VHH binders against CTO1 family protein C17G9.12c. Designs and how they scored, part 4

Target 1, 274 residues: CTO1 family protein C17G9.12c, of Schizosaccharomyces pombe (q9uue0)
Amino acid sequence: MLYIVDFDETITTYDTIHLLAEAVNKPEEWSVISDKYWQEYLAWREALPHSTTLTSYLPLLGGSRYLEEASIKRIEKSQYFSGLSEGALDNIVQLITLRAGFVEFINALVPDLRVSKTIFHVLSVNWSARVIEQTLLHHTDLTADLLCVHANDFDFDTSTNTTNGRILARNASSLLMNSTDKVREFRRIVQTDAVSSPLNVVYIGDSPTDFGCLQISPISILMRSNQKYYDILSRFEDVQLVDISEFPVQKAVPGKKIIYTCSDWCAIQKAFLA

## First folded at step 6 (VHH; framework vhh_7mjh_2)

Design b50 (from a1 with S105F)
Fold by ESMFold2-Fast, scan of step 6:
Structure b50 (fold): chain B 274 residues (1-274), chain A 118 residues (1-118)
Amino acid sequence: as target 1 above (274 residues)
Amino acid sequence: EVQLVESGGGLVQPGGSLRLSCAASGFTVSSNYMSWVRQAPGKGLEWIGRIYTSGSTSYNPSLKSLVTISRDNSKNTLYLQMNSLRAEDTATYYCARSQWYRTGFDYWGQGTTVTVSS
């Protein structure tokens, strides 16, 4: 099995970007940055045409890149994250809470990960690959040699071990900002790890940045973090939402992408590891 | 299950005041960023303002003098106070959990309609 999994609100109970901002401890400056982002996001949402299929909706999600890029540019220009230490980022790991069953699920996979019978990747638009890696190391039996994290990262000065405030692509060709970026990276991962492999590919995510990967993955799981995202997918004519307890569906509906749904990792463990 | 239920809308005269309520269940409003958003008939969504976990508020500059967002943590309820209402304020008003950066407006209520007319 090849697992490619979103981080924020899929593995974690809540989005962790606010914890990155809190590590800096400049709440007034962060309010200005986040308010501007939300104003732009709402305007973008207003301009979004109605789509009857996931296939027609996905190109529209590409438009979010200009909004995310503008926000990152403002963050860098303000130097909001400049001077942030690796230790400060590691401290926020203590504040991160994980979804029910995740630790048990990943710990059960570790023996198979060590012998490459299963591969587990995290694919995230988060700004700190370090926070993701430290979260996994802190909470699970994963060791550094088993970590496969694809996310953005802060630009650390090796002499000071602090950031210069820039957010960089870590292993990808460009910053991971939206669904289109995640699809590009998903395809790279699958091509690299599954070029000769009989492994089934499973994508697990919760939000619109995951929708492209949910469409193209052989097996797709929507973590129900948000009723709004479930509702959006349920309206698409080319999507069939099925509770993970019914995995695997015996009869596919022609023209529809099956996306399995669950609320926690206990359900995933029952479907795949029982 | 997460739910947001708006109430308090209705017909109001120009120059009048109105207080909208938003009752939350399935999560704690004081632990989240909460926003008010409106949509006038045939128009797009307009962000009104936000209350942070700290209790601080931010408003759309065009509406700042006319609105106040508050919450009652003991009732798990969000409020929008509106004063000096104009015909242009006629809209469906939504409360939304705006969470933090990246998660967007993740949970919305069904909305409550405010009509400003004589």
Scores: ipSAE 0.043, ipTM 0.448, lowest interface PAE 4.8, mean pLDDT 86

Design b51 (from a1 with S105Y)
Fold by ESMFold2-Fast, scan of step 6:
Structure b51 (fold): chain B 274 residues (1-274), chain A 118 residues (1-118)
Amino acid sequence: as target 1 above (274 residues)
Amino acid sequence: EVQLVESGGGLVQPGGSLRLSCAASGFTVSSNYMSWVRQAPGKGLEWIGRIYTSGSTSYNPSLKSLVTISRDNSKNTLYLQMNSLRAEDTATYYCARSQWYRTGYDYWGQGTTVTVSS
């Protein structure tokens, strides 16, 4: 099996971007930055044309790239994250809570990961690959040699061990900002690891940045973090949402992409590791 | 199902005070960024302030001396205290969850209307 998995609200209970901002401890400056992005994002989302299929909706999600780039440029220009230490980021790990069953699921996979019978990747639009890596290392039996994290990361000055405030891609061909970017990296990962192999590929995610990967993965799982995301997918005539307890579906509706749904990793473990 | 329900709006005289409430269900307010935003008739959205997961708060500098944001974790409820209200504070007030900065979308309540008029 090849697992490619979102981090925020898929592995974690809640989004961790706010913890990065809080580590800087400049809440008034952050509120100006985040509120500007939030209002622009809501306006963009509300202006999206009506789509009856996931296939027609996905190109429209690519339009968010402009907003994401503008926001990152504002953050870098303000120097908001400049001077943040590796230690401050490591402290965030203590504040992160994981979804039920995740640790058990990963720990059960480790023997197969060690012999390359199973491969596990994290693919995230998060700004700290370090926080993702440290979270996995501290909470699970994963060791550094088994970590495959594709995300963004802060540009650290190795002499001071602090950031210069810039955000760079890590283990990805370019910055990961939206669904289109995640699809690009998903395809790269599959080509690298699958190499003409009949390896089953599972994508697990929870939000619109995952929708492209959910559409193209052979096996797709939606972690139900937000009822609105479920509602969006349920309206598409080319999507069939099925509780993971029914995996694998024996009678697929022609022309529809099956996306399995669950609320925690206990259900995933039962479906794939029983 | 995620729901945000604002209450406490109404008619208030200039110079008066008002406390708005926002009851949350389907998630925990202490685990999320929570914001208050308002929209005056015929105008755009104006950010009022935010409370972080830590309990720290930040405010629009133009409103900082006039407002206080707080929460009651046991009631899963967010509050906005407003003092020295002016006619220009007439608006629909919304509470919003803003946890995912670059992904998905946030939830807004239906709003509660505050009218400042003699």
Scores: ipSAE 0.014, ipTM 0.377, lowest interface PAE 6.8, mean pLDDT 86

Design b52 (from a1 with S105M Y107V)
Fold by ESMFold2-Fast, scan of step 6:
Structure b52 (fold): chain B 274 residues (1-274), chain A 118 residues (1-118)
Amino acid sequence: as target 1 above (274 residues)
Amino acid sequence: EVQLVESGGGLVQPGGSLRLSCAASGFTVSSNYMSWVRQAPGKGLEWIGRIYTSGSTSYNPSLKSLVTISRDNSKNTLYLQMNSLRAEDTATYYCARSQWYRTGMDVWGQGTTVTVSS
């Protein structure tokens, strides 16, 4: 089995990206940056046209990339994250809580991961691959040699172990900012790992940045972090949402992509590892 | 299950004040950026303001003197205090968890309606 999994609110119980900003402890400067992004985001979302299919909706989501890029450029120009230490990022790990069943699920996979019978990747638009890696190492039986984290990361000066404030891609061909970027990286992972093995591919995510991967993955699981995201997917004519307790569906409706739904990792473990 | 439930809306006279509440369950408001947003009948969404994990707040410049956002961490509840209400403040008010980097808001309440009229 090849698992490709979102981090924020899929593995974690809540968003962790804002904790990176809080670690800098410059709330006045951060409010200027975040408020500008938020105002631009709301204006963009209000202008979105109606879509009856996930296929037609995905290109519209791609339009958000200019907002994300503009925000990252403003952050880099301000040098907001410049001087942030590895220790400060490690302190963030202590604030992170994981969804029910995740630790048990991943620990059960470790023996198969060690012999490459199963492969587990994290694919995230988060700005700190380090925080993701440290979270996995701290809470699970995963060792550094088993970590496959595709995300953004801060550009660390190795002599000082502090950031220069720049945000770079890590284990990805370019910055991960939206659904289109995640699809590009998903395809790269599958070409690298699945071609040499009869592994089934499972994508697990919770939000619009995951929708492209949920559409194209052979097996797709929506972690129900937000009723609104379930509602968006449920209105699409080319999507069929099915509780994971029904996995595998005996007969798919022609023309519809099955996306399984669950609220925690206990349900995933029961469906796949039982 | 993660949810937000707004309350406190209703009919208010022009010039009056009103406090809205937003109760969160399944997650902790103090660990997230929380926002208030409103939508007037037949209009788009308008951002009101935000409270950060630190407890600091920021507001839409057009509204900042008229509104105050606060929270009670022991009750896991967000508040919006509104003063000097005008007819144009008639709207459905939503609280939302602000996932700042990606989607902006990822958990929404059902909304509570405020009507400003005599």
Scores: ipSAE 0.014, ipTM 0.407, lowest interface PAE 7.2, mean pLDDT 86

Design b54 (from a1 with T103Y)
Fold by ESMFold2-Fast, scan of step 6:
Parts: sequence; C-alpha cells; structure tokens
Structure b54 (fold): chain B 274 residues (1-274), chain A 118 residues (1-118)
Amino acid sequence: as target 1 above (274 residues)
Amino acid sequence: EVQLVESGGGLVQPGGSLRLSCAASGFTVSSNYMSWVRQAPGKGLEWIGRIYTSGSTSYNPSLKSLVTISRDNSKNTLYLQMNSLRAEDTATYYCARSQWYRYGSDYWGQGTTVTVSS
C-alpha cells in the first residue's frame, strides 16, 4: 500500500500555520499579512462560478495560486519569518494535537515500512516541513529514515540555524500552494515509487487543496474536518461520498468517483489494517 | 458535528445598539481565528473583523459602525457588539472560522439578519 496523506486538519486537529506565525511573536504585523490574505480570498471565493462537477471545479481552484503567491511575496518582502530558529519551530510540536487513531495507525505500519511492504508519504502545502517531520518523530514510532515529507520549508542559514525569511519547496519540484500543485507531486510520488509493483495508492485529505488528488487517486479518503467541504463534494454529480465503513464498494456508479469519508484514523485502521 | 449558530439579530432603531452571538459546537473558538462578515441586500461580502487565538482583535478600516468583537471561552461563543447603528448597517451577519491564513473561511454560520429602521 502507498499512502499519500495531507497534514493540516487530516493528521492534525487544527491548521498549524498560525503556530508558525505565533512563534515569531509579532502579532500586529501578522494581522496585517493575514487580513490582506483573507480579503483577497473572500473576493476570489465570492467570484467563483457555480460548478456541478468536481471535474469542472478543479480548474477554478487553480486560480487561488495568484493570491497565494502574492501573499508569500508579501511575507518574504516583510521578512516576517527572518531570524526564526530551528529550536523555535521544534517547540511548536508540543502545541500540535493529532486526530484520534493516527499514532496507533502509524505505529502499526512501522514494521511494514521498514521492509518497504508499505510506503507512507506526507504531502502538504504547509510552510514548515521541519514542523511536520518533528511532529511525526515526537508522537510516533517513525524514525528519520522512514520520513517522506513533501512540503514547503523555510530557508535556513547553515551557520546560524535561523531562517532568512524565504519559503522554499522541499522534496517537491516547486512551491506547494494549491490542488494543482499537489496533483503534480502526487503523480511524481506514484511514478517514483512505482518501481514496487503492485501499488495500491490511497490519498487522504480534508480540503479543496486535496480535491485534485482525491479525484485521481485509486482509493480516496476525505477526512471530515469541515462539514462545508463535505457539502461541496456532495453536490458534485461526478462524486459519490461513502462512509469508510462500507469500504470497498462493490457496485460503483459509472461516471462517479467514489470518495470514502471518515472522522478519524480509527476508522481508517479498521478498514485497511483489520 | 461542527456548527456555528448566529443569534441576536432583528429590528433596531437608528442610533441603537445590538449584540450578536455566535455559538460554536464541535470545535473550540479559542483555538481558532474567528471573524464576523456581513452582506447587505444585493451587495457583496464585507469583512468586519477578526479575533485571534491570543484574544487580540483586528477590524476593517473601512467600517463606519463602532464594533467590538469578543468571546466567552467558557461558553464557546463569539460576540459582535455594535453601537450607533445606521440604516447602512442593515445586513445579514455571519460568524466564520477564519484561522487559516491559506484556506480562507472554512466554516460559516447560517447568518442572522439585522434591520436598522424606524
């Protein structure tokens, strides 16, 4: 089995980007940055055309890249994250809470990961691959040699071990900002690991940045972090949402992509490791 | 189940004050950036303000009404206090979970309608 999994709100209970901002301890400056992003996002979302299919919706999600790029450019220009230490990022790990069953799920996979019978990748638009890696190392039986994290990361000065404020891709060909970017990396991961045959690929995510991967993965799981995202997917004519307790569905409806749904990792463990 | 339920709207006279409530369930408001957003009839969405995890607040610099956003963590409830209400403040008011810088508003309430008229 090849698992490719979102981090924020899929593995974690809440998005962790605000914790990165809080580590800098400049709340007034962060307010200006985040408020500008919110204004731009609300305007973009309000202008988004109605779509009756996931297939027609996915190209529209690509438009979010312009506001993501503009925001990252503002962050870099302001040097908001400049001078942030690796130790400060590691301290964030203790503030992160994980969804029920995740630790047990990963720990049960470790023996199979060690012999490459199963492969586990994290694919995230988060800005700190370090925080993701340290979270996995701190909470689970994963060791550094088993970590496969594809995300963005801060540009660290090797002499000081502090950031210069830039955000760079890590284990990805370019910055990960939206659904289109995640699809690109999903395909690269699958092709790279396809030297092991057969591969059953499962993608797990929770939000619109995951929708492209949920459409193309052989097995797709929506973590129900947000009722709104469930509702969006449920209205699409080419999507069939099925509780993971019914996995695997024997009678698929032609023309519809089955996306399994769950609220925690206990349900995933029961479906795949029981 | 995650839910946001606004209340406290209604008819109010010009110059009056009103406090809107937003009861959250299925998540903790103190762990999220929470926003108030309004939409006047036939108009677009207007961001009012946000409360951060720290309890600090920020407000739309274009807002003409005197507003204050607060929360009661023990009740898991957000508030929007509005004073010196004008006819132009007539709108549907929404409570939104807006913590994530990169995701936009991911949970919205159903809204509560405020009509400012004599």
Scores: ipSAE 0.164, ipTM 0.571, lowest interface PAE 4.7, mean pLDDT 86

